# Miniprotein binders against Protein ANTHESIS PROMOTING FACTOR 1 (APRF1), part 2

Target 1, 330 residues: Protein ANTHESIS PROMOTING FACTOR 1 (APRF1), of Arabidopsis thaliana (Mouse-ear cress) (q9lyk6)
Amino acid sequence: MSLTELDDGLVRRMAMGAVFSDFGGKIHSVGFHRTDDLLVTSSEDDSLRLFDIANAKQLKITYHKKHGTDRVCFTHHPSSLICSSRYNLESTGESLRYLSMYDNRILRYFKGHKDRVVSLCMSPINDSFMSGSLDRSVRLWDLRVNACQGILHLRGRPAVAYDQQGLVFAIAMEGGAVKLFDSRCYDKGPFDTFLVGGDTAEVNDIKFSNDGKSMLLTTTNNNIYVLDAYRGEKKCGFSLEPSQGTPIEATFTPDGKYVLSGSGDGTLHAWNIENPSEVARWENNIGVVSCLKWAPRRAMFVAASTVLTFWIPNDGESPAPADPPTDQQQ
Below, E stands for the ipSAE of ESMFold2; O stands for the ipSAE of OpenDDE; V2 stands for 0.75 times the mean of E and O plus 0.25 times the DockQ between their complexes.

## First folded at step 1 (miniprotein)

Design if2 (at its last look DockQ between E and O 0.67; V2 from the best seeds 0.00; counts 0 for: pae E 9.6 > 1.5, pTM E .673 < .8, other shape alone 2.617 > 2.5)
Fold by ESMFold2, look of step 3:
Structure if2 (fold): chain B 330 residues (1-330), chain A 80 residues (1-80)
Amino acid sequence: as target 1 above (330 residues)
Amino acid sequence: GSDEKIYVFEADDLEEALRLIEELAKRGAKRIEIHVHDPEVAEEIAKRAEELARKLGYEVEVERDGDTVRVIITRDEEEK
């Protein structure tokens, strides 16, 4: 791929390439390294798996039977991860682990959360990270110390994200509330709060676009909202079929111009955000896609269920033209 | 060949650790790591793991990392 910018045609040409089907259960979480061509997965089979995305190869698999694996992300180092625990939280309190995949060591345990971590975000600029838990708290951490650096209490299921520069973070919570904080003086409270469309569903996820202009908010009933990042105004919204018991992830493209999402009916969808319209719809054979992320530096995304799939442009073929609009009111 | 099959688990008693080692060895594991929080258990696990590894062609190394003990059990692909 030599394209410098994504367009509708390239998005339509995305097609399933590599497939990895030897997971022993659902994939819970996927994460790209920010600069290296690496992907990590966590799974119901208690594995962490490291992939080379340039060559579509599994590099390493480790199994974590005591704690399991739930949410995962890279630190800045290509061999270091933060992983949340699925088991034994009550007996150990070891809700989060700092791991080296180079020598397979647990470098640090972060204790404090009383229930599963459902949102995890590494700072883009330093060794800070945030975790949101079903215990109705968000905790702030530093990789270099065991002690929790801060606790924020909230209502409902939290979602957390840093903006592209790491100077602002967002916490999304029940009722469509999004609160913005200064990363270096969060103890003074949020500097702004937004409400999105009166939605009463639980929050699933929040993300900032890489261009810093937009936020993506998803709910557990599969409403997808694109917001102006700092004014909080809704730019557009989409609704797809929910999946019982499985939150469905949506993702920006790296340029912030497109959003992709799975659906409870097993389809994948893509929308142009600048001129809101559905650009592509894919049916696929892997069931409900719960994990979906576009790579930060490539024309590529991953879609996962119990199977991990890499999607790349189908070079050499033009996409089918979109169907024209009908005369009927839509 | 060049694929890394690494199994990492945390064990808190001897019987559990030995069962896991035997099951993973049966599955053809190339690398098994046991992370033990209690140093009292780690010495016996390392001793028993070394005995098992000799029978199966594995090497065993024990590393301390703070108050966690790592028992590392490895074999080469060519010895498979």
Scores: ipSAE 0.011, ipTM 0.460, lowest interface PAE 9.6, mean pLDDT 82
Fold by OpenDDE base, look of step 3:
Structure if2 (fold): chain B 330 residues (1-330), chain A 80 residues (1-80)
Amino acid sequence: as target 1 above (330 residues)
Amino acid sequence: GSDEKIYVFEADDLEEALRLIEELAKRGAKRIEIHVHDPEVAEEIAKRAEELARKLGYEVEVERDGDTVRVIITRDEEEK
């Protein structure tokens, strides 16, 4: 399917097309495969679930009772995942696992983090991956070797992301600092550092747009910032309702023109970032959305809480834009 | 298609392994996989897990891959 050019009209036509409600708790993480029509979820019930997003079908469920499941991402192989552990971290040090969903094997353990992994990303170009932990470290790994390739010690809660070219990675830290590293020579330190002024909140998540021109920061206060990836300047920002104890996730569209996010009130929002404006708002009955990602190659996004939902364009007439809440003039 | 509930866990302790098998069986597990990496206990765990699984009405397959013993416990849906 040709990536239909996303416009405001298409974004407004997004509607819930599929619902999966058989989760034994909160969904912690979702990940798309880069090329295949696959989605993986990690949930509080210690399960990993694999989905066919083309047919909206659950393919497999595996339960990991010893280590639990927390952050999950695909590798380049459609059956192989990286999953962070929730349990037995202190005793085993087995904070990350390389898993095959095909044969249900643990292929490798990656030991070294002393606390929960809170950020996990795969290099888009090689078998390298990166993890950030509450132990205030970022670790660089290679899927092929058990040994940690590099360690960066940081302040506060780390959030990590690769650009889509795999040349740069960003680390967001406490105080709104974003450090940019050359992936080939990160040992030399960051080549640039941006400060997101005025927000002292911890960064919950960082992402690059597919073109590498923008970064998306989400804070623990549910502030969203779109930054210029080269200059560090704020392009736009959005504030959402607070979500007590549940971090929200924001995502770019594949074209980098739109940002979507959950809110503490259970709503979903979409903004045009070229002309900063809210283009869509959806009321969902699934509660606060903790995971939200747009599919790499489809006009589709997923929103997850304790329920997983697939959103696709409705073939019908664009619902009239919800009238802005009339300010009742008292 | 029946949601294949596959449980995968690692066990280096015999009592833990047996407890988990029994718990998962009570929950209606279709497939249970136990990975044991300690060669000193792997054969004992495999044997005891097999005995327990059979008592619970499961089929058991034991795979050996180097120092790892994999016990695969499956229940055929046909008895409903």
Scores: ipSAE 0.026, ipTM 0.544, lowest interface PAE 3.5, mean pLDDT 85
Fold by ESMFold2-Fast, scan of step 2:
Structure if2 (fold): chain B 330 residues (1-330), chain A 80 residues (1-80)
Amino acid sequence: as target 1 above (330 residues)
Amino acid sequence: GSDEKIYVFEADDLEEALRLIEELAKRGAKRIEIHVHDPEVAEEIAKRAEELARKLGYEVEVERDGDTVRVIITRDEEEK
């Protein structure tokens, strides 16, 4: 089911439900499948974990001790994903892997990056994907071939995103610059450049809203910005409590009307971006949230630290559980 | 609805592989797969894992897929 429009009341009713606390370290990345009720997580314990979000159940754990796990996303097929590596980059060069969860096989290795991948995005319309690395490059790949299809060099820590139609991709970089590229002729360079602000804060993450009208940026100076995706004008901005080195993630709701974010004090915040105001604030007992995503087709989001939590609407029938499950997964 | 725990990991260290097998079996794993690129390392893991797996109620199989060797450890009976 698709969510067309959310209201402040529904957002305020979101409450912690299922909790998974058996991770061996920090969760680095979470990703929803676009159409199937599936979530994948990557964590510091070198695991990739697959979850059924409809029933709040863990389906599978795979450990990747040779390469580790870092950034992860689904391909178009619900049985396969792309995962970046943390270990043995100098010896193997295998910075990215195409994996089948169906038969637990590595289908392809992608070599080229000389340092850790920090941003990963799958094309919404074809078998292409992008990776941004601390080696100061963005690489464009095709799942069907080993060879890198394109490379863009830039300054600083890249963050990459496709728009929902796959016609445009954005690369955010140091200096408050966001460069926009036509996916069909990126070799011509960017067709537009947006400037967000005057300081040199790095962009941690960039996302397009599903309607294509807004762009969400998170920065290392603990601010989030919502830009007009066509003109680059700032629509609104919000300040977060400083974190001690943990990157903060923010997410759009599927209708693009709300933004949710973690904060350095461990709280979660929700803002209405049509009439910019904070509509909800949640305290939680899981620490600083580094992964935060709203599900594409449900009134549900996930928030993760070293613990993975699922949030769904509470209609006021019963209060939220007092303690997270210790040996039970719900 | 199934809550079966299936574990898959890459390894090239024998001692780590054996510790993970024992730990995961104690956690109720139905299937444990160890993926190894070196066939000789895989054979050593399989030999050592077979005795441990028998003691824990599992069977061991080895499958070769090109450059990857899979050591597959599966529980013979239902958890009660």
Scores: ipSAE 0.302, ipTM 0.702, lowest interface PAE 2.9, mean pLDDT 83
ESMFold2 (binder alone), alone request of step 1: mean pLDDT 73; pTM 0.679
ESMFold2 (binder alone), look of step 3: mean pLDDT 74; pTM 0.689

## First folded at step 2 (miniprotein)

Design e04 (from fb2 with E35V Y37F R44E)
Fold by ESMFold2-Fast, scan of step 2:
Structure e04 (fold): chain B 330 residues (1-330), chain A 81 residues (1-81)
Amino acid sequence: as target 1 above (330 residues)
Amino acid sequence: SEKKITITIKVPPEKAWEVLRKIFELAEKYGAEVVIFVEGDEVEIEITVRGSEEAIERFIEELEKLAKEEGVELEVERHEE
């Protein structure tokens, strides 16, 4: 299917469809394949699960008992994944694994991180990827080689993202600081640093919009910020209800016009960022959302807590979204 | 000379969790990685162990004994690092 243009009406029509409630704990991470209709999840039950998003079906499940599962993403190939470890990091050093779901095999181990990986991203243009760890390092890897290709030492909790062209990557860290690096000469240090204007909280996640114009930050103090990716100026920001130990995840729509986020009260919110306003709010019964991603090629998003939910446009047979707050920001 | 060996075991669903408990205990003793693949009703266990030839051979011997006691099919594939 062709990508549908999003407008406020389509966003408001998004409604919960398929629900998968057989997880043995909280879902830690979700990732869409960039071109194929596939989703992968990682969970507290040490499972990786593969889903067909076109037919809303679970295709495979794997359990990883020595290392557990934590952060996960697809490589460029739809049958292979990169997954980070929860257990035995100090003894093995095997913080990341490259695996094939088609062959049911671990293809490679990446050793080096001394603590949990909290951020993981695949290069959009080659077989490189980055990991950010609580060991206060970001490591750069190549899927074809066991050895770490580069390491950057930082203070705080790193979050990493490639821009859509793979020419720039960003590292977000404590205090709302974001450092920008040239992917070809990152060893020269960052070429720019953005500050998110007075926020001192740790960054949970960072994402670039597909058009490369905006940068999305989520923080541990329940704020989300959208920055201009070139100048670092704040375009808009939103505050959400506090969550008890669950970090906020937010996502862009593929056209970069909307941001969606969970909240500590279990609600989901959608904002138009071109004309900053809340366009939709959904009450749900799945609890606080730990993972939220919009599909790269569809009018579809997933929201996950201890259950995984798929959201698609509905013609009004589902309950209407709650009205946005009436307080006006001018 | 660190060696790597991958062992694949297929387990009937009705015995899966009993066998898995014992495999995890053995794997912990030898520092082995266990990955379980479930697709429909099929359960396949992949075990990766690294170490000296002597340690790997002892691991395989204990695993074969466990598989025989539990009535489980065992296939062994060896891959060098």
Scores: ipSAE 0.000, ipTM 0.347, lowest interface PAE 10.7, mean pLDDT 82

Design e05 (from fb2 with E35I Y37E E39W)
Fold by ESMFold2-Fast, scan of step 2:
Structure e05 (fold): chain B 330 residues (1-330), chain A 81 residues (1-81)
Amino acid sequence: as target 1 above (330 residues)
Amino acid sequence: SEKKITITIKVPPEKAWEVLRKIFELAEKYGAEVIIEVWGDEVRIEITVRGSEEAIERFIEELEKLAKEEGVELEVERHEE
């Protein structure tokens, strides 16, 4: 085991540490590498930034003025990424790029989406990935070939997620429905459908817990739900303050015992899922959080707005960190 | 007829963000990709642009002017695709 097991005390001791405030706009997307201590960010300033999370240090920054940056995730290799495009989609069709940050080059373009990609997920077991677009399609890709491997046309704004074993994937669609597919025979249609129930809003995002037992949903009306991933039964749910223009994001802890979420009032919340209760609440000075992710193998999470912040356990001995500086680290 | 060129600029850290801001204006105009690497006390800015020989020559001229005004070193490498 590389990660110390979490308890309520450790979660409550999480505190803002390193701060990076030199972004030229909102951060749209953050992604941790599964095994290496690396984080990538994409933002409105068209940058992709690579961070060493062990030392809280920026390693590299790349600007993409032709295509822009939007959704981003690591491939299995720590030096390569999949990034979606914001600009020139109609002229180039280059909606997704496979790039190497090692030698700063584009390895492959994936063409087909007619509008922005809003959901992106890498397979945990092979070189496949999925993209969901405002063109109301989900596409399945293989990093080794340019051609799209599969297309699913669905009503509503897609959100996609692989489970931890890569054997199942979930797609959110119109009417608060989440459909589950066998990744090896998705062409036969979904094998199950979960309805969020009691909510008229659409699903914004889906995440599976690492143990595969729970599913985390965020909705357009700022509710979050934790479902049993096998039966689709609601385990718990929480209502958050509404946000203008910024969807609220939520994340599991790696052990699946806790969920953290932003809120429209700028606060961060943590709930124990096994014994449903709010265990921590943090007021922050970075505004409404657009990205929130817990690190796969550390007692650490990142929260981002126009500012990127790293959170780690405070031993209770150190003074509280100062307000985010404008230039803490390059 | 499409050509590619890579330009490297080495900048002292105290000038890096001012020079970079001006480089972004040129990069947007020419559709260039900008890569920044930070190594200790050195900032290395790598710029890649593709286009006609005419467009590339204009881009180089504007960068040479900027480098002279800011007192920074410029290195140009031409590639064929």
Scores: ipSAE 0.000, ipTM 0.367, lowest interface PAE 13.3, mean pLDDT 81

Design e06 (from fb2 with E33T E35V Y37V E39R)
Fold by ESMFold2-Fast, scan of step 2:
Structure e06 (fold): chain B 330 residues (1-330), chain A 81 residues (1-81)
Amino acid sequence: as target 1 above (330 residues)
Amino acid sequence: SEKKITITIKVPPEKAWEVLRKIFELAEKYGATVVIVVRGDEVRIEITVRGSEEAIERFIEELEKLAKEEGVELEVERHEE
């Protein structure tokens, strides 16, 4: 399926299609390849799994008992991944690995982080990537070189994201601050700072819209904010049900017109950003969704808990999603 | 001894959501892998289960009972792998 133009009707017709229930624990992260029809997952069972999203099929499973699996993303090559480690961090320093799934080899170790990587982002234009760690640092890497290319020391739990052109990156830090850096001269410090609301709120994830105009923030106080990426002004915000220790992920649609998010009650929500309103709500049987991403080139998203689900537009014969709540409903 | 088989069933789209959650719950009970593919007006559910011949037959019996309870007609194709 090629990407069709999105409108409220199409978003409302999104429905659960393929379901994979063969995981031995929670799914930690999911990532789409930018150009190929591939998805990768990392899970508590120490597996990395590769999926063909065009045919809804699992292509490969590899188990990583020594390091575990945590955050994962594709490089520009569809057979290569960057994966962060859960185990043996203190002794080895092997917090990040560059892997080939084609021949099941570790191509490179990236050493330096002293604690778990909680945020990982691949440059959209070159072989650079960033990692944010509980060790209170963000490291900049190059796939071609073992040595760390740069390090930024920050307060709190960093979240990192490249903009669509890879010329700017954003780092969220303690106090609801999001700092913007020029990727060519990040050592000069940030050129802008945005502040988001909430005295006790911390940002746990940042995403740029594909058009570069909007920034999506999820927070620890169960709020989602959509900011103007140039001025930092809040365009809209939404509140979610609190989760019992499960992080909530949100995603843009590829055209940037909609945001989808999980919620602590297991419900999935979709909002129109141009006319800020909830356009769809889906109840499901998979529990609280911790991973949620829309495919870059398809009318498709994935939602994951201990189960991985693929969502695609359905025909008019399937049950309609639950009606969005009115102002007085919860 | 243990056997591995794959069961493929087809469900009309209008009935898919009535049975999806129940099929998923049944699959979890038996440690089965479920793949649901939507193509045009056809919904195909592919289930892989591993176990003893007795356990696999019980799983198939429960799946057929579920189909009757939900008022759907399932096309079942068995593959021994």
Scores: ipSAE 0.000, ipTM 0.099, lowest interface PAE 23.0, mean pLDDT 79

Design e07 (from fb2 with F24Y A32V E35T Y37I)
Fold by ESMFold2-Fast, scan of step 2:
Structure e07 (fold): chain B 330 residues (1-330), chain A 81 residues (1-81)
Amino acid sequence: as target 1 above (330 residues)
Amino acid sequence: SEKKITITIKVPPEKAWEVLRKIYELAEKYGVEVTIIVEGDEVRIEITVRGSEEAIERFIEELEKLAKEEGVELEVERHEE
């Protein structure tokens, strides 16, 4: 099913399908591969898990007890990941790892951050990536080289994102400021600065829409803002129920027409941003959703707490729900 | 009914890649589902195997042959679900 057919009706038909409940703690991060039907998760149990999203199957699990797991994303190759570390940062400096999932090996360590990485973004056009750390720096890296390629020092907790073309990257900072940089000459400083009017809380997360026209900001005071990515003007905004210490993630649909988010009361919401209105609201039984992403090439999203759930359209052709499987029967 | 078996393999780091590749190939060949737990580049590999009794037994036999060929230590623990 083509994603160009997304409309309010299809969004409303999204329903929970596959559920994976064998995690040993909260899921910290999820990432889709851009072209392959793969998803990776990182969790408090120190695991990285690989999923086939076409067949809703767990393909692999690896444990990383020395470093832990935190932020994770795919490189351009479906067999390799970048993962940030939770443990032994001060002693080793090994804050980021380039991993092969094919043979379960660590290919490179990226040293330099003095504290936990809280934001991680792969370049869409080359083997570069960015990391933002609680050490109040953003570092620019190349997968082919161990040495840091560039460093930017900032005031607050950075959140980083590349635009879809890789020509611009954005860094969100303390006070609701978002600074835009030319990715090829970032050393000249930012060429523009956006301010989220009236909201001085820290930006927790930043994403560009796939068409590059919109920017999605999630703040620590439980608000979502959608900005025009060229002008910095607010297109729309939504308020969430406060969570009790659980970060909330929001996501664009691939066509950029909808935004989805969890909320502190455990609900999931979908809003049409072309004509700003709430299109759908789902109650669920998995608690507060900390990870939420729509698949790049499918009518599918994943929502995660301590369990991972896959959501797909219920088109009314599906048979009545079968009796729950009985895993204890002979 | 479905059977579940847990297997632990200890491999030298230099052999880990080859052993993991061969485990996946054997799982595909015998039609068993495997969940493999690896501690980064550490030498401990824990495998959970699900499938029919016949398929699991053939998989274990080939895995024991692989362990002997590669000179690695293998421990099999049988669980019933």
Scores: ipSAE 0.000, ipTM 0.148, lowest interface PAE 18.5, mean pLDDT 80

Design e08 (from fb2 with R21L F24W E35T)
Fold by ESMFold2-Fast, scan of step 2:
Structure e08 (fold): chain B 330 residues (1-330), chain A 81 residues (1-81)
Amino acid sequence: as target 1 above (330 residues)
Amino acid sequence: SEKKITITIKVPPEKAWEVLLKIWELAEKYGAEVTIYVEGDEVRIEITVRGSEEAIERFIEELEKLAKEEGVELEVERHEE
């Protein structure tokens, strides 16, 4: 896989390529596989969809009418997923499922959460994962056992993330606090606490940069913060247009030098965080972007609303796509 | 004349994955759905299959054979459709 090094010029040249517009509602979650050229989506139409990102091709669609689909991520194997449930939570308790996309089988149910899961992350080094729910709890799981390994109660909206080494995880707590835990002995409580300076709004999402040096936070008051992951000190911050209840996702580039985010006015923004400045701004015709992720091993990102769009550098012979975009589904 | 059955198998956690791997092999052959629940000291494997009476009886026979070999108990619930 050839990865072009990112600079301001390349980021500025990113342009909409493939478009998939056959979703029956909003896309709730997108996830890249760490090593394989695969993307999975979950959406309001109860589908899980698998995409080949190398060829911009939809590989598979499965519908999950009993449980619905909400948050999704790959396990370490490219044919298996963790997916959270949207329906029948009170009656079944089946809030999370481990499933095989190869044969569409549910391999395990994880019971415990009493309300929707809003944050989900897979350990990068083992078969552990974490879920944060509107039931005001964060649960720690082992993929091989459906019994909950640990539970943390909190008052705010939970957000969870593993660092790139899987040795530390972060949980957003009430009052703008982010607490850091050692994955081996989390039962001893957090070893550090960061406060989101100057912002008392809840944290919507947490991400670590691939080099482990930075932490990216999005907040309910339409701000993005980049913190030093070791000291908790603010490196930079950016303000977004209000999104009126639509969740906004931000993403690091794989080298950790840039942050991208949607905004409530439907624009996409890119900022250089080494020399804090807005590098690029794209007007688009897909509405407010609620899912946004840069591919781990490519000069490519995906942006999703009710449609899924793939973005690649427009620095070759191929012209930028027409606006409104033409469907390239095959 | 399709028939539907649900089979529940309870196994100790330490045997669960060994038994489950063999169950998945049989389930794939018969187009069955497998759901696993692990809670404390209980592992419960729930298998749902649809098919002809002959195919279902064969599936039950193979599962009974596997259960005897592994020393686990199974429960069969038969449904009319």
Scores: ipSAE 0.000, ipTM 0.119, lowest interface PAE 19.5, mean pLDDT 80

Design e09 (from fb2 with W17R F24Y E28L E35T)
Fold by ESMFold2-Fast, scan of step 2:
Structure e09 (fold): chain B 330 residues (1-330), chain A 81 residues (1-81)
Amino acid sequence: as target 1 above (330 residues)
Amino acid sequence: SEKKITITIKVPPEKAREVLRKIYELALKYGAEVTIYVEGDEVRIEITVRGSEEAIERFIEELEKLAKEEGVELEVERHEE
């Protein structure tokens, strides 16, 4: 609900505001609600935490000691979540849970995955969602039933994303391949395949821009690619410092004009997509950022390691970000 | 003289992505803007294009051909610019 479109000046003025440092371990996942001013986090301390982003306030904390917490996202309702499990996966099969935060109830278990869920995405148009697992499958679910609606067996670590219109979903898989599916007719197989970063690149994460025209990919070779979502042609690419053991998350701004990412050296970067150049670089004291998301309706992003930080535009009081690197060095 | 038109296409879900992909190709060629609405059982695609009368007529002909190939209907509105 931001009244002003982003420009380089506004992006450069983003600065760390509220900080929450009472987590008992790394934050694994963060998710904004699409319409309400809410954020949820999942952490190694087995907590799910709910935040009011308008007032930068923690509203609720719940501990899930039996299953742990891993991937998390909101359903369409601001009081309900889908959360993946870290513990007892092979014995119980209780890899995914539909939770009410209002009354702390587990509404449904989604059983089938035999290993951790590493990618989770809610349909923007209905009560369907997708999960990608280290068990080498992608499963399609409906919140109304516990039975799996569809399964795709794939090679490698799958990443899944819905287009913002809900007409298509993408699955990234081994060898830098991204397959596109019609969300209503996925059983007919993919209608297109994109190849990214050469045959050896593995995709860690995939996101669509809000207009559905661009696709953002992060890879194991420490690069970010922005593709045309319909043709698969590379629009631009950016390099990151190597990160050992920590996956790097990148995010679009809501207008699709900028991409932000963490890096293995703990730095945060912002690039202009239309004029592919680094416009801002922030050094921080929170270490390597494992979660990074821009809020859907605000000039605000969150960056998380073992600490959750909220970033908003300053009025010019905070120090300017570090100078961008040159083509020859760093 | 420069003209503006808006074209609406209603598409069943099973055809929506293929139709949208082809529409995107035409939109790039003609500089058109595409907006998508999901309405129950159907997807409504709204296309806005600006240009000379000749360019607009060619664009309409291309979309009519696409609509016939896919079995979908077009609605065309012309505006003065």
Scores: ipSAE 0.000, ipTM 0.125, lowest interface PAE 20.1, mean pLDDT 81

